# Ledger of designs, part 3: VHH binders against Polyisoprenyl-teichoic acid--peptidoglycan teichoic acid transferase TagU (tagU)

Target 1, 284 residues: Polyisoprenyl-teichoic acid--peptidoglycan teichoic acid transferase TagU (tagU), of Oceanobacillus iheyensis (q8enf3)
Amino acid sequence: LIYNQVGAVVDTMHSPLSRDSDPDRQKEINQLYKEKDAVNILLLGVDERDGDLGRSDTMILLSINPNTDKMIMLSIPRDTYVNIPGRGMDKINHAYPFGIVDGVGGPDLSVQTVEETFNLSIHSYIRVNMEGFQQGIDAVGGVTVNNAQAFSTGGYNFDQGQITLDGKQALEFIRMRKQDSRGDLGRNDRQRQVIQAAMNEAASFSSITKAGEILDILGNNVQTDLDMDKLQTLLTNYAGARNNITTMEIEGHGETINGIWYYIVSDEEINRVNSEITGHMQEQ

## First folded at step 4 (VHH)

Design T04 (from t09 with S101K; framework vhh_etentamig_d1)
Fold by ESMFold2-Fast, scan of step 4:
Structure T04 (fold): chain B 284 residues (1-284), chain A 122 residues (1-122)
Amino acid sequence: as target 1 above (284 residues)
Amino acid sequence: EVQLLESGGGLVQPGGSLRLSCAASGFTFSSYDMSWVRQAPGKGPEWVSGISGSGGSTYYADSVKGRFTISRDNSKNTLYLQMNSLRAEDTAVYYCAREFKSGWYEDYFDYRGQGTLVTVSS
């Protein structure tokens, strides 16, 4: 019953990419999951506001290798100066709203832009807004993290050591930068901890019994091209990789062009990122 | 049109002081948190300091804590960075940045200035 309910809700959230109309590409992706091959999943966190279609202000590539039980989390800076297909040079996070305006789809243009920028194949995506993030964490009963340093932000106090966060607290926990003298390294560590803790809760008995409730609550706040078979495969065959997460960052420099700030990444750095991810995926 | 114009950079000897200024226009200055970000030769950008819209809260990177002071004058739409006890490793282009509080990041910067070069050398 839960399985049938989850299937119906997944169909509601299920938003396949335009490329999935290619039967050969769909078979290729399906085979990767069935053969327990490494997969790349693009996580898009969108910020929606009144009168705005939303930008993908959080862009994380999850590279999962079930053969080594390792995962790489690559944080893609939202201001990265890239060629957006059909639009030309702009910030990578603008691909999402441009895709909507141009009728090709926000996730579609975002996935294509990331693939072309880094010369990597992306097999699936998950798009989440802030409401979906908070509701998802609340629905799994919260997330438990090991906080490296006590801090206060957003009206909350985060103690050092093991703490349990609800959805609102988890959002403030991953947003915080200014209170952490480690800067981006500290924020990336907190993002890794929350994602890992959320995966741990999703694998628990509590998450399973609430599967239908969670997916119903999320509704339009989550979109993905993962079907029921792929979701089940991720939970049964790929979930072990959550215990071995390595974070990667992209090196670059800031530059203002015609009054607009961009993060400039060299071809050498793009090649390094490509080599690290492809090497990870091919490891036995 | 949002505009941020930095000034006050230059050549200074180790142990010296500089005061950077950033003139803001085209938006309600007091409604935005502001930051200073720097980029040293051969390195990526580093966040240096931040200040709340009201000026009531200030934040510093460990590398500058105790030496740099961020402040703002909302009546003049100006952001400042007082840099004391300057070191060779402080050599960088310093950027004034307006924080757009996205739902995912506190320190999303939607506008930055052209930057001002600070060289600490004897």
Scores: ipSAE 0.104, ipTM 0.509, lowest interface PAE 4.8, mean pLDDT 83

Design T05 (from t09 with S102K; framework vhh_etentamig_d1)
Fold by ESMFold2-Fast, scan of step 4:
Structure T05 (fold): chain B 284 residues (1-284), chain A 122 residues (1-122)
Amino acid sequence: as target 1 above (284 residues)
Amino acid sequence: EVQLLESGGGLVQPGGSLRLSCAASGFTFSSYDMSWVRQAPGKGPEWVSGISGSGGSTYYADSVKGRFTISRDNSKNTLYLQMNSLRAEDTAVYYCAREFSKGWYEDYFDYRGQGTLVTVSS
């Protein structure tokens, strides 16, 4: 089975989850945004190519509390050993293509898998492919970051200090790993800087119409269950949290099960993650 | 069938040395960047070192720079990690990993070996 993107040109970014057929659940989520309550948004970066379904190579939970103006960014390792509903134990990044194959939706199964794994509610999602990431950065006029160490990759030179990146440069900036002796910590720092800088640029828009025009340009390269009302609320009431971002990692160990390597997370660590996110959401 | 087989682990005193080897088969070894990744007891995986397919570029984590040396012999399809000035904190299972640059991150490893245990203890 080849997944063809024909029709993407006419597809909208508004793609509600199948659970959204539950009116009580949607009422609860809508009320959270209306009352300016803390929300959890799952960011999915998918590696989709011609004839390929894609995997969620990047999975980040954004926990945003507008009452404290704080945000937690939780990076979820793609090889995490989890129960995928209807499929059993597998790597968490396989939830996306399994959801497509099983007809429940890639974002749908990914959201459900994260919710069940961490015992957290996910209120919204944003799925973006590499093209959508680049277009998004270009649409906000580029991003300015503080680069810790000079490096060159992808035909670009990244100077130390304040640098401004277009979409292609931003993609290479967050993909670079080898030239940073900090390894994963360095890449996570660059990813946080780009996301924060993109939020800074987006927060400069005083009109939801301008924000909507940018999202329309992204087309099928971005898929989300955020409607215009929720987007407006995020831009006007939640954007302050971009100035107070705490990054969070999941501790675990590697283990080979039946010849396949997985990242194993203990129940204690899952409980720690749940407690940190829940505590953050309840702060006033 | 792609296979990566690590060897050379064992018990060593602090300040000692060990050389790890990884025998690769089932693919064109010189066409792939290779890495060493370690997993210490109770901790997550840590990338240790990487080497380009040609051997022309090498990279190291801050925790091992100046103490460890990665190398490869493409004629023997073998990857090496020379570990000097070993510390108790270097105690871990060391995995040989084949790098496949794909998607959002260029640290995707499509194959890893079974690992070799290195214990640094007095």
Scores: ipSAE 0.020, ipTM 0.484, lowest interface PAE 6.1, mean pLDDT 83

Design T06 (from t09 with S102H; framework vhh_etentamig_d1)
Fold by ESMFold2-Fast, scan of step 4:
Structure T06 (fold): chain B 284 residues (1-284), chain A 122 residues (1-122)
Amino acid sequence: as target 1 above (284 residues)
Amino acid sequence: EVQLLESGGGLVQPGGSLRLSCAASGFTFSSYDMSWVRQAPGKGPEWVSGISGSGGSTYYADSVKGRFTISRDNSKNTLYLQMNSLRAEDTAVYYCAREFSHGWYEDYFDYRGQGTLVTVSS
């Protein structure tokens, strides 16, 4: 019954990619999870406020190797100048709304665009909006992070050292940049800390019933192609990687093309990213 | 059409000074926080300094604190960066950037200019 409850909630949130209609590809992905092999998961943070379809303002590739207990978090800049299948050259974060408009699917076109840009296989995705992020943090009872420097924003005070954040505080914590002299590196560190702390809370679940309650709360604000079996496998066999997270940034330069600012990434840098992720996945 | 046009870059000796300007048009300048971002040869963009729409708050990267001063003149739709005690490591293309708070980010940069090159000779 407990299993049936959690399975029903996951099925409600479950949104398979169009490629999952390919039996050979689905067998390949299922086998990776069964064998506890390295997997790549694309995390999409979207802003769906008002009548807007949203853009994937946050795009993070999670490359998880349970054999080494290591994870790479690759932050993909939203303004990256890429070819979007069917649309041509544009910002990578436009793939999400274009996929919806074109009837392909937001996650579908986003996954395909990232795969083609970096020549990497993406095995699963998780799409979350800001509401789902806040509800998720609140549902696990908050997250504890080690704040490098004290700051205040949004009416909240964030002390230096170990602090516990609720959902609203966690959102402001990861949004803040101006008061951190490290700039984007500091914000990326805060995002890593929150994701790692959330994984620590998830890995501490002692009951499938508690997991089911959390998934039920998230149902409307989280979309994924992960089924119940894959989610259980991630929580049970891949969770160790949360203790060894390496952040990776993509090097590039800014350039204005036809009046629009883009982040330009060289073929050499694309090849470096591909080699580093592929090497990580193949490591024993 | 939003436009940002930087000027004031050039070749300068270590210890020298330069003042960069950014002429903004196509939007209500005083309603937006603004930043300076630089890109050194072979490196990604680095945020340098930011200023609130009113000019009441200013922020600096550790590498430039005490040497650079950001300011704005909302009556002229112009952003400035006064650069003193310049060092070889300040060599970069400097970009004017408009900040837009958007969902997941406090300081989403939705527009940047063409940039102006600052070369500090050894």
Scores: ipSAE 0.111, ipTM 0.541, lowest interface PAE 5.0, mean pLDDT 84

Design T07 (from t09 with G103S; framework vhh_etentamig_d1)
Fold by ESMFold2-Fast, scan of step 4:
Structure T07 (fold): chain B 284 residues (1-284), chain A 122 residues (1-122)
Amino acid sequence: as target 1 above (284 residues)
Amino acid sequence: EVQLLESGGGLVQPGGSLRLSCAASGFTFSSYDMSWVRQAPGKGPEWVSGISGSGGSTYYADSVKGRFTISRDNSKNTLYLQMNSLRAEDTAVYYCAREFSSSWYEDYFDYRGQGTLVTVSS
């Protein structure tokens, strides 16, 4: 056997979900990618502290349709009040540490919780910590965004107009809210710009060999159930959708239950989210 | 056990003033940035104001800037919101919130109080 460094790196980061032990489910997901069908990928940004299991503070569903060259980016509020399988009602971002404690896997329980909450199939996941986010941005050479308003945060100055951000600057850029008169809408716009810019840079590395160099730098800071074939397919056949991204938000209200604040989402809103994503995926 | 207890809400006429207080316990108060968040009936939560752990930096939503003042007394473990020139649109439940320092988001809150109702009506 010839040692493949790209394959070895992907295999090291490759953490298949427990459901992937089901041959029928694995075959179904593999066929979706091979036939270039619409796919749903759950992006998990975890807050890992020394001695802490962390939580999935960032949860974004990427619904990608290569047939229409469109992508929906759905931000899932981390405080959303949901039923976590085996644990009962809690915040959705608690599924990650609960999955670790219960031995089923953090990504596993997170994916299952999102699937059951929205009645959607999730075909793959990518889990990244803050270090991996910063290293990823640095590895692609930084990201260039069009900043709507000048501001300063985290010890950095962000000029208005076209600016290039390194990993640390990109993290502070997406975290800032207090100085933006647009509030959450402004932050969501900055998150979309950074993700789109990162995808634009990654698309220039359409070779899986080049992508492997980046993954080698990221190490254990990234975990995914994407194998080499799926990763290559995403870079060659799905990357066009980065040019047509629609951001979706989930409407709800805040409520305090037993001293803990939750984001409450109605069944009607859950059904709206399901219909929008399902309609997007089936568009020809 | 982290506890946040709000007080000072009530019924007030338009143009009036109220001062909200939040008594904090169960953590090192001065080590955490604190915020006030409100929720009007039938609407989503709205961040109102924030203050750094030292009190050296304060931030306000455009809807309250110039009318509300956030402050803290770290010796008493207490957060305050002085609300002046109150409007009917300020009617909401006001929550005291602790900011989580290890979050991906600047405004992530890991604890909120039970809230205190502010009603602005003639």
Scores: ipSAE 0.161, ipTM 0.568, lowest interface PAE 4.8, mean pLDDT 83

Design T09 (from t09 with E106L; framework vhh_etentamig_d1)
Fold by ESMFold2-Fast, scan of step 4:
Structure T09 (fold): chain B 284 residues (1-284), chain A 122 residues (1-122)
Amino acid sequence: as target 1 above (284 residues)
Amino acid sequence: EVQLLESGGGLVQPGGSLRLSCAASGFTFSSYDMSWVRQAPGKGPEWVSGISGSGGSTYYADSVKGRFTISRDNSKNTLYLQMNSLRAEDTAVYYCAREFSSGWYLDYFDYRGQGTLVTVSS
């Protein structure tokens, strides 16, 4: 019982950040959704295994503006060399397990680290483990993507062109790097395709109640601070932005510091990212 | 704790050969896939070659395929790169790298050595 485990009968999907105990902050976030203002949502894909706390190996910032029906999808490299509050300089994906160990929460420290690194406000988060990702894709009936080049990985063959992926195939599709000459850029493009296709399938749901039932099945494999009202608002007023996604990459270089490899991002590049996202959010 | 120490770099003429070595310590060497990564002056790092923990599978960048051979000796905790038919564009600092794969991502590097300089010039 060092870390609280909740039974399958308890709703573990809705997990507010510690800052959400602040009534003023919660009121500000609720007002943004109520007024249909631009919001920033942090997606955290964690590698949780028996005996491991996990790391946020996938970190994607979704900046959604319902007034322009545009979304920016920013892939944050997991090895980015950043100051983690209370821990000092380390890889950004270590914020998640450090938050658990320090008792502040994995999503809490991850959100704070991203906010302080890019000087941006993050209004909500969604955390999913590998099982939750696979179950989510299966629950929406699979996803259809347009594969740029044929490849094989994880015991599967992925043909060029339109292919339909189940949860296991979708996970292998987004993991592959070596067989794509574009490297990490190609993997980021596949991640965008799968996320966009999943949003397209989710948007086909006839009611928020059906969507809520699927999320309940995912249980502790998905955690979010989005309540049912915010989820309904996203499906009703923000979903149009899924058709107008712009991907954004962070430029940097590799550097070894004390024997450990990091992705180094300049202050100028951090300021560029901040300016592009802030400008996107302020657009009418 | 984890240490990777490269050696074998030097100055060679175009068409020449070099053999790089990497001595690993502080972890169970045979349990990890290993790679060679290089960085030329003024450029970002480029992956060169990889080998599975057992040595049963090898992988090469198109720029070095047919000229370089990666190998390992798990009894000696040592990784090798045999470099043949060297070209001026192979001039770089060469790093030994330990591969880490998560459930979400394959082929990432969590440790690199200090590097060994290879200069190919006449």
Scores: ipSAE 0.032, ipTM 0.446, lowest interface PAE 6.2, mean pLDDT 82

Design T10 (from t09 with E106P; framework vhh_etentamig_d1)
Fold by ESMFold2-Fast, scan of step 4:
Structure T10 (fold): chain B 284 residues (1-284), chain A 122 residues (1-122)
Amino acid sequence: as target 1 above (284 residues)
Amino acid sequence: EVQLLESGGGLVQPGGSLRLSCAASGFTFSSYDMSWVRQAPGKGPEWVSGISGSGGSTYYADSVKGRFTISRDNSKNTLYLQMNSLRAEDTAVYYCAREFSSGWYPDYFDYRGQGTLVTVSS
């Protein structure tokens, strides 16, 4: 009963990529999860509101190796200057709305753009909007983080040290930058802490009823190509990697072209990113 | 349409001062938070300072607190950065940036100028 309930909710969230119509590619991806091999999951945070297709303002590659229990979180700057298939050179976060407009899918074009830019295989994606983020945090009972500096933003006060955040507080916590003298590095640290804390809370639930409640709440606010079997495998065999997260950043420089700022990444840096992720995935 | 044009960069000796300006056009300047971002040769961009649309709130990176002052003149659509006690490590291209109000990252930048080079050397 509970299995059927959870299965129906997962089917609602489950949105396969167009490439999944390729039986050979689908078999390759399914085999990786079945054999508990390293996988790359693209996390897309989108600003979807009424009348707005949104951009993938948050783009994080999660490279998970269950054999070493290590995870790399690669933050991809949203303004990265890349070739978007069918559209030409533009900001990487424009791949999401372009995919929707062109009828290929927002996650589809985003995944393809990341794969072609870094010459890496992306095996799955998770798309979440701000409402889904807040609901998810609330559904797991909040998250506890270790705040480096006290600050106030969005009508909330965040004390230094261990603090527990609800969904609204967690959103403001990861959005804050101006009062952190570390700038984007501080925001990346907070983002990593919240994601890790959310994984810790999710991993602490041994109840399929609780899991079903969370999936019901998330609904359309979360979309993924992970099916029931892959989700179960991640919770059972990959979750240990949450305790060994390394944050990776892409080095580049800013350049303005026709008044529009882009983050320019060299071929050497793209090759470094590829080599580090590939090396991580091949570790035993 | 949107244009940001930096000026005021140049060669200065350690301990010296420079004042950067950014002329904005093509949008309602007072409605946007603005920032200065710098990029040292061969390195990624570093946020330096930010100011609210009204000018009532200012923010600084630890590396420049007490030495740099951000300000704006909304009647002239101009953003400023007063840089005092300059160090060799402040050598970078400095960009004027308009902050984009996004649901996830409200202080991220959608437009930057062409940049102005600041070289601190003897």
Scores: ipSAE 0.094, ipTM 0.501, lowest interface PAE 4.7, mean pLDDT 84

Design T11 (from t09 with Y105F; framework vhh_etentamig_d1)
Fold by ESMFold2-Fast, scan of step 4:
Structure T11 (fold): chain B 284 residues (1-284), chain A 122 residues (1-122)
Amino acid sequence: as target 1 above (284 residues)
Amino acid sequence: EVQLLESGGGLVQPGGSLRLSCAASGFTFSSYDMSWVRQAPGKGPEWVSGISGSGGSTYYADSVKGRFTISRDNSKNTLYLQMNSLRAEDTAVYYCAREFSSGWFEDYFDYRGQGTLVTVSS
């Protein structure tokens, strides 16, 4: 049965945070999804290689409000200078490998660090490696984006205007920065377009068999604390928000401290981010 | 452990030339792509130029292409930036930066030096 296959794959991908051993926290998060309240999901793109624990090179907060059908995508710069619980001041992307080394979990420490930095609740996470990203794009049949400027990278040519990308092309499309006059802003725009296009393709499935096949393909390349009930709720009640995505950037400046490059964010900017996300979540 | 030490900055007149150097230590220099990044007073950092670990590939920002030349001497663990036809807008602190090539990002910098000031003024 397709439902049995989907359930087995979800169990394989399902990696609960250590905080989920707290019954009160579990009840709070479960209640939010049951009542279709606004939720915050942390998306972690991990660069893991043979013999390396990896870092969360891509960190995106997805703030989804099903009552307004709006989503905010907040790109968190990986070099952001933050206090990592138990480790002190360091780059935010170091929380992932530190969590593994300290035995608390990579997603666990990453989620906690983001929560404490922005004073926001993170209700769920999704961790994807580069293989999982490529397989996911291929599984939905590719993605169509509107490319702002023509460029070439990784052996591919990306024309201006509407283009369709397979998984390998999509990875090169989102990673390119050097040829974009907009720099990191251009990269963040491309990441948003690919994520939005992937959600649009996923929402277009006409068959439960195809949905089951896609989940089977992803396997261990995607890890999440979302269980089957939460995933079903996201697909049925939150998916409309994909049509109304606003991107947010965090303002800051670069600084070298003892030979190490950091992205420095002021307390005022942290408060602005908190206020904007909180306001979004409370909209009716 | 990783250390990047820039030198060669100074005051120069418009149209003049300067050569910046960066002495690297604490890592296998030839295994890393390297870049020059600058930051003008009151502005954010701007990537200027990059070079592959072997020195076989070079890259330049449009604002400096044709005027600046990046090079390296792996036997001396040193990175260079030859700056010609300098303009007032080139005034900035110039930083030597080590590239960490991740699969998600092609131009991530994990280490930067303390910088060397270049002032272009009459």
Scores: ipSAE 0.016, ipTM 0.407, lowest interface PAE 5.4, mean pLDDT 82

Design T12 (from t09 with D107E; framework vhh_etentamig_d1)
Fold by ESMFold2-Fast, scan of step 4:
Structure T12 (fold): chain B 284 residues (1-284), chain A 122 residues (1-122)
Amino acid sequence: as target 1 above (284 residues)
Amino acid sequence: EVQLLESGGGLVQPGGSLRLSCAASGFTFSSYDMSWVRQAPGKGPEWVSGISGSGGSTYYADSVKGRFTISRDNSKNTLYLQMNSLRAEDTAVYYCAREFSSGWYEEYFDYRGQGTLVTVSS
């Protein structure tokens, strides 16, 4: 990857995708939110370091159906071997920095790559860096989770049972893997708990003004194409789905191609993912 | 060019032993934590064991604790996994992995080897 050593692209909180210049596409997406139809939101967690544009190390598709009050949380493996438009076959998490380097936009190329890989429509995205994650957790007053086993990491002690985490503690909680003999399974459970707890806190807002205050604090640490009207609709009409989350993972196998390891997903598995998400969205 | 090359897999009877090796090249081996990851037929990848760059710290999944031993020889740029008391459930492709710490993930892997198949069957 080529990275900018002098300065990174400046991200802004509200950053519409380039495709949103298409009036018909924008009208279609606006109509889905207005009619309270099912929507797909791509969540991107980026690791931005000095001299590196970062990669989307966390990629989660949130499929939310307000008619059934159900949500699917699909974790997309960062090493998934996919065609990245304009770049060819590579790891899916490389779409973000490639989009920046090529002038397309990190979220733009990431969304397009996910859409083409799974043949799904993505209606909105949310991109956060680690600073934004921590500030967001602090802004909602912390998150309460049910910790399966006590552990200590990053200078913090995490007791078993119900604990409340601030932003720094929440980041260490979801990063920890080495001390959990369940490995990735245990970490995925912690990530799900934090996301659900954050949604519970957000849903407790008395008004859209609180959401606006939080976004103002986060500044360039969060980037999204959700406007204030869509955010209010999500808080008032879609938030019930946080109580009915089904997690979904993508089956595949490891393969080394030209010395680089990739996660290979079959066409059959891609079709299964597409069918599960599409069926979920169409349920009334 | 970073390269990880596994060897030592094969067919073994339940209760048997195997020693896996991973030859590393293209980077300063002693500067990186290393892991073994496995993928059983029809299942997702499972982290098995990890070792610090110095070799001073080792970690194991509950499923292998007391049976598997991870080690490294930094002078030979080689990672090892000694597998004892093998069970049918240990049947998997085993991958050598270089650990990459990101802000979001402790011990994310940026490079994995080609894998070596271990079949435990009578």
Scores: ipSAE 0.185, ipTM 0.540, lowest interface PAE 3.5, mean pLDDT 84

Design T15 (from t09 with S101D; framework vhh_etentamig_d1)
Fold by ESMFold2-Fast, scan of step 4:
Structure T15 (fold): chain B 284 residues (1-284), chain A 122 residues (1-122)
Amino acid sequence: as target 1 above (284 residues)
Amino acid sequence: EVQLLESGGGLVQPGGSLRLSCAASGFTFSSYDMSWVRQAPGKGPEWVSGISGSGGSTYYADSVKGRFTISRDNSKNTLYLQMNSLRAEDTAVYYCAREFDSGWYEDYFDYRGQGTLVTVSS
């Protein structure tokens, strides 16, 4: 029953991309996980409030190499000026709602847009809304981080040093930017700490019963193309890379085009990102 | 239709002062936090200052704290930035920005003006 229940919940979260109808692509991706090769996973944090279709305001590429036990976490700026297939030049975070409107899928168009922009293969995705993020943190029993400086936001007080955060506190912790002189760099560091701490807590749960409870809580607040076999492989063979995370950012400048502000990334910077990720994946 | 229109930029010598204004229309001004963002030639955008919808809370980047003052007049739908003790590094296009409540991010901007150029040079 436990096995059947866990499988049913994972199938509820399991939302394959349209490309999964291509048997050659599916075989390639399945082989990477079976052979424990480096994989690229796109994390999409969507804001679905107020009847909006949900823009991917948070976009993070996780490049995981189990052979070196290293992971790169690349933050993609949501306002990046890119060609969105079928739509033309627009902000990268618009790919998600455009994919829904055009009937191709939010994750589908987001993955394709990132792949074409950086000339990288993305093997899997995970889409989470704010509720799913909070529930996920609560489900693992909270996360412990080392806070660089005390601050207060969202009705919470965050002490300096080692603190434990529940889901609501973790969301406010990663949202805060104005009180950090490091700006976006400080927020990205807090996001890395929370993701790393969540992975540490998840890795401590080896019980099928606990895994089933976590999956049941997450429900439709998480969507992914990872099946049960890939999730198990990530937890058993890739999880060690959480201890060696290198963060990457994309450099650019702001520009207003036809009255709309965009984040402009040069071809040179795109090539740098491609080379760094590709080199990481090929390292043995 | 949301509109933000900046004015008050110009050429000023180091140590001088300028006051920027931003005229807002098309929304309930007092319901939105507002910010000033600048972009220097060849650099990315830098957040400068923010003010709550009521005007009761103000925030500043370390680079401008003590020199710049943000304020607003909700009866006129206008945002201001008083810039004192200007330095060469303050040379930038200054944008008025409306803050959007993104559930993931504290300081996301959904509308920006056309910008006003501030040049600090001898």
Scores: ipSAE 0.192, ipTM 0.562, lowest interface PAE 4.2, mean pLDDT 84

